# Ledger of designs, part 26: VHH binders against O-glycoside alpha-1,2-mannosyltransferase homolog 6 (omh6)

Target 1, 298 residues: O-glycoside alpha-1,2-mannosyltransferase homolog 6 (omh6), of Schizosaccharomyces pombe (q9p4x2)
Amino acid sequence: MYFLILFSSNAELGEVLRTMRSVEDRFNKRFHYPWTFYGMDEFTEYFMSTTSTIASGHCEYGTKGITYTNHLQFILTISYLVHWDLSQVKPLVENNRLYQQRADALAQENLSYVYSPLFHSFQDWVVRSLLYHPQLEYDYVWRIEPGLKLVCEEKKDIFSTFKDSDIVFTNHVCERKHSGIYAMEEAIEEYKILNTQGDFSNIWVYSNNYTYCKYWPFNEILSLKQIRHNQTYTNLINYLLGSGGTYYHRWTESDILSAAFGVLRARANHMESVGFFLNDDVHYCPETIPYTGRCACL
Below, E stands for the ipSAE of ESMFold2; O stands for the ipSAE of ESMFold2 at other seeds; V2 stands for 0.75 times the mean of E and O plus 0.25 times the DockQ between their complexes.

## First folded at step 13 (VHH; framework vhh_enristomig)

Design v6 (from u1 with I34M; at its last fold request DockQ between E and O 0.55; V2 from the best seeds 0.67)
Fold by ESMFold2 at other seeds, fold request of step 21:
Structure v6 (fold): chain B 298 residues (1-298), chain A 123 residues (1-123)
Amino acid sequence: as target 1 above (298 residues)
Amino acid sequence: EVQLLESGGGEVQPGGSLRLSCAASGFTFSHYYMSWYRQAPGKQREWVSVITSGGNTNYAESVKGRFTISRDNAKNTLYLQMSSLRAEDTAVYYCVRDTPYFGYKSYRGSDYWGQGTLVTVKP
């Protein structure tokens, strides 16, 4: 079983509709996979009625909920959709001189959002709560966002084309390692002393002493089966989240998930056959000639 | 270019009130979450409040019940209504454009900070 997921806000409805029309027209009208929408605010009646009218499959919408943990200790007790009140974040960011000092240092490295409780909470929520959400009782998720446009006819079932994959990626992102990434690598070195399961020799897609490459988390298919039920994956994720590194070191969900898939030696496949544009500045076409019957990449 | 222009700071007696405003331009205001931060002299930067695109709010415990964040998307303006002010609230207050909805736009974007407005609560 498979589903389509879209992160959005009510303010992005226009882009959401354009994205849905392209995915429905070029792919989903033939397969009727369900859409699941998540956002930071409750979706309006207008948002839900217009998107459900366009969808060829069932639509589910994220409702306000509470994610509950016991302060700096990782304990997942209740998982809810995103509209959190930040109550579990406050002990990590308020009157916490270590957090404030780390944020200042990371800002000097020109990192964005280092002070934002909201940014940190979202990264943590994706890894800790969303991917384990009870409403997502499927084997795979295709992560789709506003601004995506499919540019080729996808008459074959994309999920069948990439069966047996743990992750189907569209790109890698290579960045200079910031001090938080060195801290992650140190935490993983500490972790492996007592935990010999997995391949710790190459946790990134590629790396050297100063640069690391990770999976780009946009237009990506993930195996929820691996994320939820592989003990090597789950143990490492819980260790990293329990360290507080999403807050103290500004780790993103892409940092955490990429490292975990690296330790797993995950079956990673490029989304080679699926052409797409994202927000006018990312263009991928699987065909080299300017015009074909399947793709319109010009 | 993104611009955030704070106003409304000044001197006030303990227990008094002030209303801070932040005029935003150079971006689609309604698509961004907005925050207030503050920094007292000799202290580190401190989060005060955040408001989402849809108007959901959250507050630091030190200001909860005394401060109210709000926004007017039609006027591209963020507000902070401050009441029951204490000496500990003395700080430069910063208007901050936080993340948009999450995904590619937040990945390629940056938080933006205003130059701040000074609030002084007299002893």
Scores: ipSAE 0.715, ipTM 0.892, lowest interface PAE 1.3, mean pLDDT 81
Fold by ESMFold2, look of step 13:
Structure v6 (fold): chain B 298 residues (1-298), chain A 123 residues (1-123)
Amino acid sequence: as target 1 above (298 residues)
Amino acid sequence: EVQLLESGGGEVQPGGSLRLSCAASGFTFSHYYMSWYRQAPGKQREWVSVITSGGNTNYAESVKGRFTISRDNAKNTLYLQMSSLRAEDTAVYYCVRDTPYFGYKSYRGSDYWGQGTLVTVKP
């Protein structure tokens, strides 16, 4: 029913193993949920053998070039499964004056990767393809990254705490709006004129004229049930992706997903009991340390 | 502290070949995807090619079949082998450190650009 997902590369193997050890030791040794790995490059035999040895559940490895067949059209299936193929996106970025003008403007705002078709296509691929991937046959996924360390024992099965109306368990972050975010807000106002479904009054967790707060995607649990089968969500996502804003406005997947969750009036919960570090940059310790499981979080 | 130093530019005849190199330092080279971009006089900068940390490659349609990107992770060096050069390939070529991978490191990171090396294909 549930799986742990890790976006990784062979170059990150050391961090992957340390992350898996902490998640297994603090949570998954009791629940044996499967691990699914996605990356840009085919995984080596060494990567697969060492990660599968640490895992207490089944491991699956997504690779470039895997073509899946089902009752859907082959072209649609290939589009959802091919992570690296830039051939469909190149015309959006090559010899495109509007793209270049927008990239130059966003660079003046000190945004990173504004010229990178690779960065843009990754954001698009997550939203358009990954969350609909046929290997993800679960109601919920826990997105985990190399460099994450769980620091509290998680005795309860956090997947079992979801209600049908819940869509995301995560933290949030507040950032200054860049001109691309204003463009997203404008695109959603256009969409709202043509569509009556959804709650467009609060697309961000919080916002004012200069700041917006969105869901933190680097340690989060998502409801694939809600994402895959909610037509209001799917219609808005298709509209936003169809506008090209991931390329012209440097929207990230967390920008797009957070706005869509706001329109769904999605219930978002803070991971109150989940203590973690992510690299040396981020840490979260549960506020109720004396009443939670064993934690090494200070 | 990140440094990208391009070399190997110069003048060539149409149909000729040239190999660009980019010496990288100040970061773990094998963890990053690397790209080449170019900017011709009077034109906007243009993506040329990208190579992943694992060696998978992709190319702009205008150079596909003529240019080959490669990397040597042991020497922290990125290469661009250019063949069948045309006048329209005349540009300053930039070595660029792209995203390290999908996730938090790309969110916290930034692209880094070298100083560029000039390639001139004579008319």
Scores: ipSAE 0.727, ipTM 0.894, lowest interface PAE 1.2, mean pLDDT 80
ESMFold2 (binder alone), look of step 13: mean pLDDT 83; pTM 0.847
ESMFold2 at other seeds, look of step 13: ipSAE 0.701; ipTM 0.883
ESMFold2, look of step 14: ipSAE 0.659; ipTM 0.865
ESMFold2 (binder alone), look of step 14: mean pLDDT 83; pTM 0.844
ESMFold2 at other seeds, look of step 14: ipSAE 0.698; ipTM 0.879
ESMFold2, look of step 16: ipSAE 0.663; ipTM 0.867
ESMFold2 (binder alone), look of step 16: mean pLDDT 83; pTM 0.843
ESMFold2 at other seeds, look of step 16: ipSAE 0.682; ipTM 0.871
ESMFold2, look of step 20: ipSAE 0.710; ipTM 0.886
ESMFold2 (binder alone), look of step 20: mean pLDDT 83; pTM 0.841
ESMFold2 at other seeds, look of step 20: ipSAE 0.650; ipTM 0.854
ESMFold2, fold request of step 21: ipSAE 0.688, 0.710, 0.654; ipTM 0.879, 0.879, 0.868
ESMFold2 (binder alone), fold request of step 21: mean pLDDT 84, 84, 84; pTM 0.854, 0.852, 0.852
ESMFold2 at other seeds, fold request of step 21: ipSAE 0.657, 0.674; ipTM 0.852, 0.871

## First folded at step 14 (VHH; framework vhh_enristomig)

Design w1 (from v6 with F102W; at its last look DockQ between E and O 0.79; V2 from the best seeds 0.69)
Fold by ESMFold2 at other seeds, look of step 14:
Structure w1 (fold): chain B 298 residues (1-298), chain A 123 residues (1-123)
Amino acid sequence: as target 1 above (298 residues)
Amino acid sequence: EVQLLESGGGEVQPGGSLRLSCAASGFTFSHYYMSWYRQAPGKQREWVSVITSGGNTNYAESVKGRFTISRDNAKNTLYLQMSSLRAEDTAVYYCVRDTPYWGYKSYRGSDYWGQGTLVTVKP
């Protein structure tokens, strides 16, 4: 079974409804996959009633104080809560001279959000907690952003089309390596001394001395099978999270996940048949149209 | 085009109170989380408090119980009510526009910092 996941806040309800209408009208009305919503604030009754009315499948809503613990298979205990209870993150950022010095250095490299406990905790929470959430106890999840609009009719079941993929991506993003990324590469070099499983020679989709390319996570399908049950993946993720690099080096969830999928030699496939716009500034239209997949791209 | 204009700083006696304000413009204020930071002379920046777009709050342990963050979305204004002030609270206080939410908008966006307002707690 498969889920559609939407990260949102109550303030974004208008965009959420437009996104859901698009996905429902062009795809999910035929398949009735459930929606799962997560946010930093408790969802209002109005948010829940309007989104559930649009959905053709069951809706589930993450709330404040949800915790998940799993000590089996060396998965870290989930202890981070939604934003208003930052008890686990405060020791990492408050009165911590190393964190503050690293944040100042990263700010000199023109990185955004280097001082933000919320930004860091969200990146860590996605990797450590969300992808192991009990509501996502299925094989695949499709990550959908508020502001996304499907622009092609998707008559075939997208999950079935990509059932053997570890990640189904819509885009790669290439960025200049900052000092935190060099620190991640060094951490992975240290890790491979301790571990022999995986391919450590090319951890990025592409890289050179100054640039690295990673999966663009704002419209993608992930195999939770790999994330939760592949020991090569979980061992590396636990090592990287244990280093504190999401805080000290401003690693993002896409940095961490992309490196882990690289070490796995994950089966990556392009979501080529799914046309979409995101926030009027990311546009993708398929090169060819399947038998019944009309598009309003151009 | 984003503007954050802090005000309300000044000198105060120990145990006293101040209310800081931050007038925001150039963005949809209600869609962003907002934070206060501070920096004492010769020290590094220190996170003080955050308020979500939905009004949920969190505080650094050093100010919890003494400071109250709030926002007025109709007036595009962020506040910090400071009570029981101590000498260690002396700093420049910065209004900061934090992340709008998780994901693409955060990726596209940047945190924005005001110029700061000085709070001095007299000996």
Scores: ipSAE 0.718, ipTM 0.888, lowest interface PAE 1.3, mean pLDDT 81
Fold by ESMFold2, look of step 14:
Structure w1 (fold): chain B 298 residues (1-298), chain A 123 residues (1-123)
Amino acid sequence: as target 1 above (298 residues)
Amino acid sequence: EVQLLESGGGEVQPGGSLRLSCAASGFTFSHYYMSWYRQAPGKQREWVSVITSGGNTNYAESVKGRFTISRDNAKNTLYLQMSSLRAEDTAVYYCVRDTPYWGYKSYRGSDYWGQGTLVTVKP
């Protein structure tokens, strides 16, 4: 099963509608894949009625977080409203002083949001949602950001281009390493000494001493089936999340998932055939014109 | 230009109450999560509370049950109602524009900090 996932808030409804209209007009009206929306706040009736009217497939709405009970599984599967859980912000109360010392050091490297438990918990939650969220029982997902606009007609079912050996279909981004990234590399070196499964030779798409290239998660397709059923991936993710590096080292979901995909030797396809804009600062138009498709790349 | 102007700080007796305000301008207030942080003399910055654009809240354990964060999106104003104040609450309190939302916009964005307002709880 395939679905379109969009993380958003009620405040973003205008961007969400423009994105959905673009994706529906250029692609999904032919395939009717369902949409799943996640947000930090309960979606309003207006948000849900408006987005469901535009969708050609069914829509499912949840909040960021998870409802947890030991005695009623039924509550976990039908709730659109989940309780916010920030207990992951501080894995150990005695490390609060260490967290603040690390945040001060990272601030001197000019990183944004280094003091924000909310920012850190977003990264942790996204990684966990790919493994643990009960509403994500699908085999494949296409992550689509509010503000994304497909600019070419997409006649081909993009999911059909996903080969059996592929785990991720996305773009790459290269950034300068901060001290938290060096800490991740060290943690993974320690992990591989104790664990023999996986390919630890190159965890990034590309890297040198000061720069690393990683998967760009803001327009990507993932094989959740292959990810969830891969014990090497699950063990590494649990190790990294358990270390608290999203909090102590300002690791992002892109950092964590890219390293884990590197250990799995995931093949990545570039979004070369999918023309898109994201806001006004990421613009991609493919070199060749698809059969019967046309692009509005201006 | 982004501005965050805190007010409402001052001196208070133990067990007393204060309400901090933060007037925001230069950005679309309702699109951002907003936070309060504090820094006691000689100590590191400490997160106090956050409120989402839709009004959901969370708190540091040290202030749960005593502090209430709120926002008025029509007035572009963030509030912190502090009650049952203790000497340990003495600090400069900062209004902070947190992430705009999850995703690409947070990737290219930055947190912004007000100048702070001093709260002193007399021993």
Scores: ipSAE 0.632, ipTM 0.858, lowest interface PAE 1.6, mean pLDDT 78
ESMFold2 (binder alone), look of step 14: mean pLDDT 83; pTM 0.845
ESMFold2, look of step 18: ipSAE 0.589; ipTM 0.844
ESMFold2 (binder alone), look of step 18: mean pLDDT 83; pTM 0.843
ESMFold2 at other seeds, look of step 18: ipSAE 0.718; ipTM 0.893

Design w2 (from v6 with T99I; at its last look DockQ between E and O 0.77; V2 from the best seeds 0.67)
Fold by ESMFold2 at other seeds, look of step 15:
Structure w2 (fold): chain B 298 residues (1-298), chain A 123 residues (1-123)
Amino acid sequence: as target 1 above (298 residues)
Amino acid sequence: EVQLLESGGGEVQPGGSLRLSCAASGFTFSHYYMSWYRQAPGKQREWVSVITSGGNTNYAESVKGRFTISRDNAKNTLYLQMSSLRAEDTAVYYCVRDIPYFGYKSYRGSDYWGQGTLVTVKP
């Protein structure tokens, strides 16, 4: 089953509705795929009633404080981060001089949010939710960002262009490596000593000594079913999470997932045909002119 | 542009109380999570408290039960009510704009720090 997923908050309702209208008008009115919303705060009745009215498919809402009630799933998962509670993250950031010194060093590299337990816990929570959240446990998902606007008609089912063996369908972004990224590469070198499967020389979509390119998670289709059912993926991703690098090295969720996909040679495709704008600063049009009948990139 | 102006710092006796305020402007205050941090002389910055855009709060263990974070979205103001103050609470306190929880905006955005307000707990 296919899901449309947004990570959002109640404060973003207006932008969420604009995004949903665009995705519904350009795509989902023909397919009626369900929407799943995740947020750090409980969604209000107004948020839920308004979004469900616009959706052409069923809506589900995940919040902080969702407790596991499935005892089998709970036994198979040793921990699940309830990110707002911060119970799992506080020992990493409070009274921890190494963390504080590392945050100062990362701040000198001009990284944002290096001191924020909330930023770090969000990165960790997104990855763990993709692996273990019961509302997403065995599905293909399209990650959609509040503020995204589809600018082309998507008459064919975009999920059908995502072949059965594909794991990720997205674009990529290239960034300068910071000291935390070198630390991830070192952690993966240590991982390969005991784990010989994978292509450890090809961690990123592309890289050189100073730059790395990773999958861009703000318009992305993932096969969570394949990832969740393949212990090789869950082992590597949990190794990276367990190292504490989201806190000590300021790893983002896209750093972790992209490295795992690269090492394990995930089958990937570039989201070339899907035109979209994101806020005021990302514009992608698959056509060479602004209006072609299928696309309106103006 | 973005401004965070702290006030309410000063000198207080042990066991006393102070209320810090942070006037925010240049952004949609209600859309951002807001935090307090502090830095004692010769020490590193440490997190004190956070309040979400929805009003949920969390605290460092050293201040839990003594400090209360709150916000007034109509006045674009963040507060920290400090009670039962101790000598170890002496520090410069910073108002900080944290993440907006937009995903992309957090990914590409920046935390913003006020200039700070000094709190001194005297013997």
Scores: ipSAE 0.740, ipTM 0.897, lowest interface PAE 1.1, mean pLDDT 82
Fold by ESMFold2, look of step 14:
Structure w2 (fold): chain B 298 residues (1-298), chain A 123 residues (1-123)
Amino acid sequence: as target 1 above (298 residues)
Amino acid sequence: EVQLLESGGGEVQPGGSLRLSCAASGFTFSHYYMSWYRQAPGKQREWVSVITSGGNTNYAESVKGRFTISRDNAKNTLYLQMSSLRAEDTAVYYCVRDIPYFGYKSYRGSDYWGQGTLVTVKP
């Protein structure tokens, strides 16, 4: 079973609807995969009614807070671990001299949002949700960003086209290593003391002493089957989360997931055949597909 | 261009009240989460409160129950109502544009900080 996932807010409804129309028109009208939406604020009835009308598959709407079902204690336990709110972040940021000193240092390295409890909490929540969120009990997820537009007809089932992949990526992002990234590399060096399974010689898609490249997460397919049910994945990711680096070192979810995929020799494939634009910033057109008739790469 | 203009700071006696305002321009205010931070003389910046685009709020424990963050999207204005002020609340208070959304726009965006407004609570 497969689903389409979209992280959004009520304020983004216009972009969400445009993205859904594009994905539905170019792909999902033939496959009817479900949509799952997540956001910080409870979705309005208007958001839910308009998005569900456009969708050709079932829609699920997640919010922050604990989701309960009667007679199922294990779901309550999992929801507690994945519950997204600021209660978990406040002890890490309030009256915490080390956190504040590290945020100041990272700000001098030109990193954005180094002081933001919301930014840090979101990164942490995304990773924990991929591991444990009860509404994501699927084999694969296609992460779709508001503002994304498919520019080619996608007649083949994209999930089946990339079967057996742990990750299907569209881009790599290369950045200068900041002090937080060196801290992650040090944490992974410590981790390998007790775990020899993995390729610890290069944890990134590519790196040298000053630069690292990671998976760009705003259009990608992930195997939740591997991420959730392979203990080598969960052990490493939980080790990194447990260090607090999303708060102390401004690690992003793509930093953590990319490192895990690198160390664990994930089967990674490029989404070469799927053309897309994201706003006016990112444009990808398949090299072997013309941009007229079946693709519009203008 | 993005602009955040704080106002409403000043001197106040312990136990007093002030309301800070932040006039925002150059962006779609209702699409952004907004925060207040403060920095006391010789101290590091500290988070005070946040309000989401949907109106949900959260506060540092040191100000919870005494401060109230709010926003008026029609006027593009962020507010911080401060009451029961103490000497340790003395600081420059910054209006900050936080994330717009959880995803690409946050990845490509930056937090923006106002110039700050000084609040002095007499000892």
Scores: ipSAE 0.664, ipTM 0.864, lowest interface PAE 1.6, mean pLDDT 81
ESMFold2 (binder alone), look of step 14: mean pLDDT 84; pTM 0.849
ESMFold2 at other seeds, look of step 14: ipSAE 0.665; ipTM 0.865
ESMFold2, look of step 15: ipSAE 0.568; ipTM 0.843
ESMFold2 (binder alone), look of step 15: mean pLDDT 83; pTM 0.848
ESMFold2, look of step 16: ipSAE 0.655; ipTM 0.865
ESMFold2 (binder alone), look of step 16: mean pLDDT 83; pTM 0.848
ESMFold2 at other seeds, look of step 16: ipSAE 0.621; ipTM 0.855

Design w3 (from v6 with N56Y; at its last look DockQ between E and O 0.79; V2 from the best seeds 0.00; counts 0 for: grease 27.7 > 24.2, SAP .732 > .668)
Fold by ESMFold2 at other seeds, look of step 14:
Structure w3 (fold): chain B 298 residues (1-298), chain A 123 residues (1-123)
Amino acid sequence: as target 1 above (298 residues)
Amino acid sequence: EVQLLESGGGEVQPGGSLRLSCAASGFTFSHYYMSWYRQAPGKQREWVSVITSGGYTNYAESVKGRFTISRDNAKNTLYLQMSSLRAEDTAVYYCVRDTPYFGYKSYRGSDYWGQGTLVTVKP
């Protein structure tokens, strides 16, 4: 079972509609895969009615989280599907000297959003939604960013082409390591010590002492089957989430997921034939000529 | 270029009220979540309140019930109505453009802080 997913807000409806028209025209009109929209704010009736009119498949809108309590023997309470109320965030950021000291240090490293409970909540929400949201019980999802346009015809079923992959990526990005990334690397080394029977690889796509490269998350396909149901993946991702690093170290969702895929030798494939633009900043054309019979990379 | 211009700070007596304003320009105001932070002398920066692009609000426990954040997207203005002011509310208050909703824009963007406006609560 395969879905197209957007993490978005009502404010981005114009970009969402342009993206959906592009994806429907170039791909999904032939396959009718469902669209799934997730955000921390409730989607308006206008957002839902306009997006559902464009979609060739069913639309789902996952704006609220669900607290799940395990009632089986050896009960485990799971409460990470959180809608907007910040109640879990406030204890981490108010009167918390460690958080405040970490935020000040990260700010001196020129990082953005280090003081923002809202930013931390977004990153946490995305990762926990991918792990736990009950409406995401699929084998694969294609993460599609508002503002993205497909610029090539995609006649083949992209999902079928990569069905054995854990991640299908379009790009990776390299950034300077900040103290939070060193903390993630230390946490992963500790994880390896605790799991001596594991077979672990490098954390990042590439790294040296000062630079790390990770998967770019704004046009990628993820195997939710592996993320949710393979204990090797879930154990590491839950270990990283449980550390609180999204708050104390300003980890992003792409930091966490890329590290997990790297360390655990994810089966990765490049989506090299799919041309796309994202706003005015990113332009990828798989063809050398800007206009061909398959692509319009204008 | 992004500009955040706070105003409305000043001296007030304990129990008094004050309204801070922040005029925003250089970006699509309605797409950004907006926050107020404060920093008392010798203290670390402290989150005070946030308002989403959709109008949802939240507050630090120390100001809940006394402060009200609001925005006027037509005027590109953020507000903080402060009531029942206490000596511990004395601080420089910062208007902050927070994250847009999750995604590429937040990846490419940064939070932006105004110059701040001083609020002094004096007996």
Scores: ipSAE 0.575, ipTM 0.827, lowest interface PAE 1.7, mean pLDDT 83
Fold by ESMFold2, look of step 14:
Structure w3 (fold): chain B 298 residues (1-298), chain A 123 residues (1-123)
Amino acid sequence: as target 1 above (298 residues)
Amino acid sequence: EVQLLESGGGEVQPGGSLRLSCAASGFTFSHYYMSWYRQAPGKQREWVSVITSGGYTNYAESVKGRFTISRDNAKNTLYLQMSSLRAEDTAVYYCVRDTPYFGYKSYRGSDYWGQGTLVTVKP
């Protein structure tokens, strides 16, 4: 099965509705794939009723701390994942001289949210959820960001173009390496000593001494079936999580997943035919689709 | 222009109480998670408490049960009610605008820190 994922809050309902209308109009009205919403706060009845009315498929609603469809088995399954109560993250960030020294250093590099337990716990939670969350036991997920607008009519089922061996279907972004990224590269080097499989010289999509390029998670399809069932992926991702780098080095979920996919030579595809806008910052219009009737890339 | 203006600091005897306020402007206050941090002289910054846009709260273990974070979205104001104050609570307290939610806006955004307000608990 296939799954549309949107991480959001009640405060972003307007952007969520615009995104859903765009995705439904340009794609999902033909395919009726289900939506799952995750947020840090309980979704209001207004949020749930409004979004479910727009959706052409089934909707599920969850929160970081309490999933709307959560049940006893779910609670037991994620007992070691970071939860909103922050009980697992507090020992890592409170009265921890090493963490505090690293956070200060990262702040001097002008990184945002380096002191935020909330930010750290969310990054960790996303990665663990992709590996283990009971509601995400599906073949593929399409991660859709609030504020995304599809600008072309997509009549073909995008999931049908994603071959069984593919792991990720996305775009990439290039950023300046910060000291936490060098720490991730060191952690990968340590993993190489413990495990000889993989191409450990191939961590990022592209990189040099100062720049690294990684997969961009705000319009991204992932093969959860392959990620979850291939123990080599699970082992490497858990190694990176277990190092504590989401806290000590301010790694994002995109950093962790991109590095793991790079080392393990994950088969990746560019979203060639999917035209989209994301807010004011990002535009992608397929080169082969004219700006007439089918695409509005203005 | 984003502004966070803390007030309510001062001197207090051990066991006393203070209420800190943070007046926010230049952004849609109700859309942001808000936090308090503190920094004692010669020490590093430490997290104290967070409140989400929906009102869910969490606290550092050292202040749980003694401090209460709250917000008034109509007044664009964040509060920290401090009770049973101890000498170890002496610090500059910072109001912080945290992430608006998790995703692209947090990826492209930044936390914003006020100038702080000094709380001194006398020995």
Scores: ipSAE 0.719, ipTM 0.894, lowest interface PAE 1.2, mean pLDDT 81
ESMFold2 (binder alone), look of step 14: mean pLDDT 83; pTM 0.846

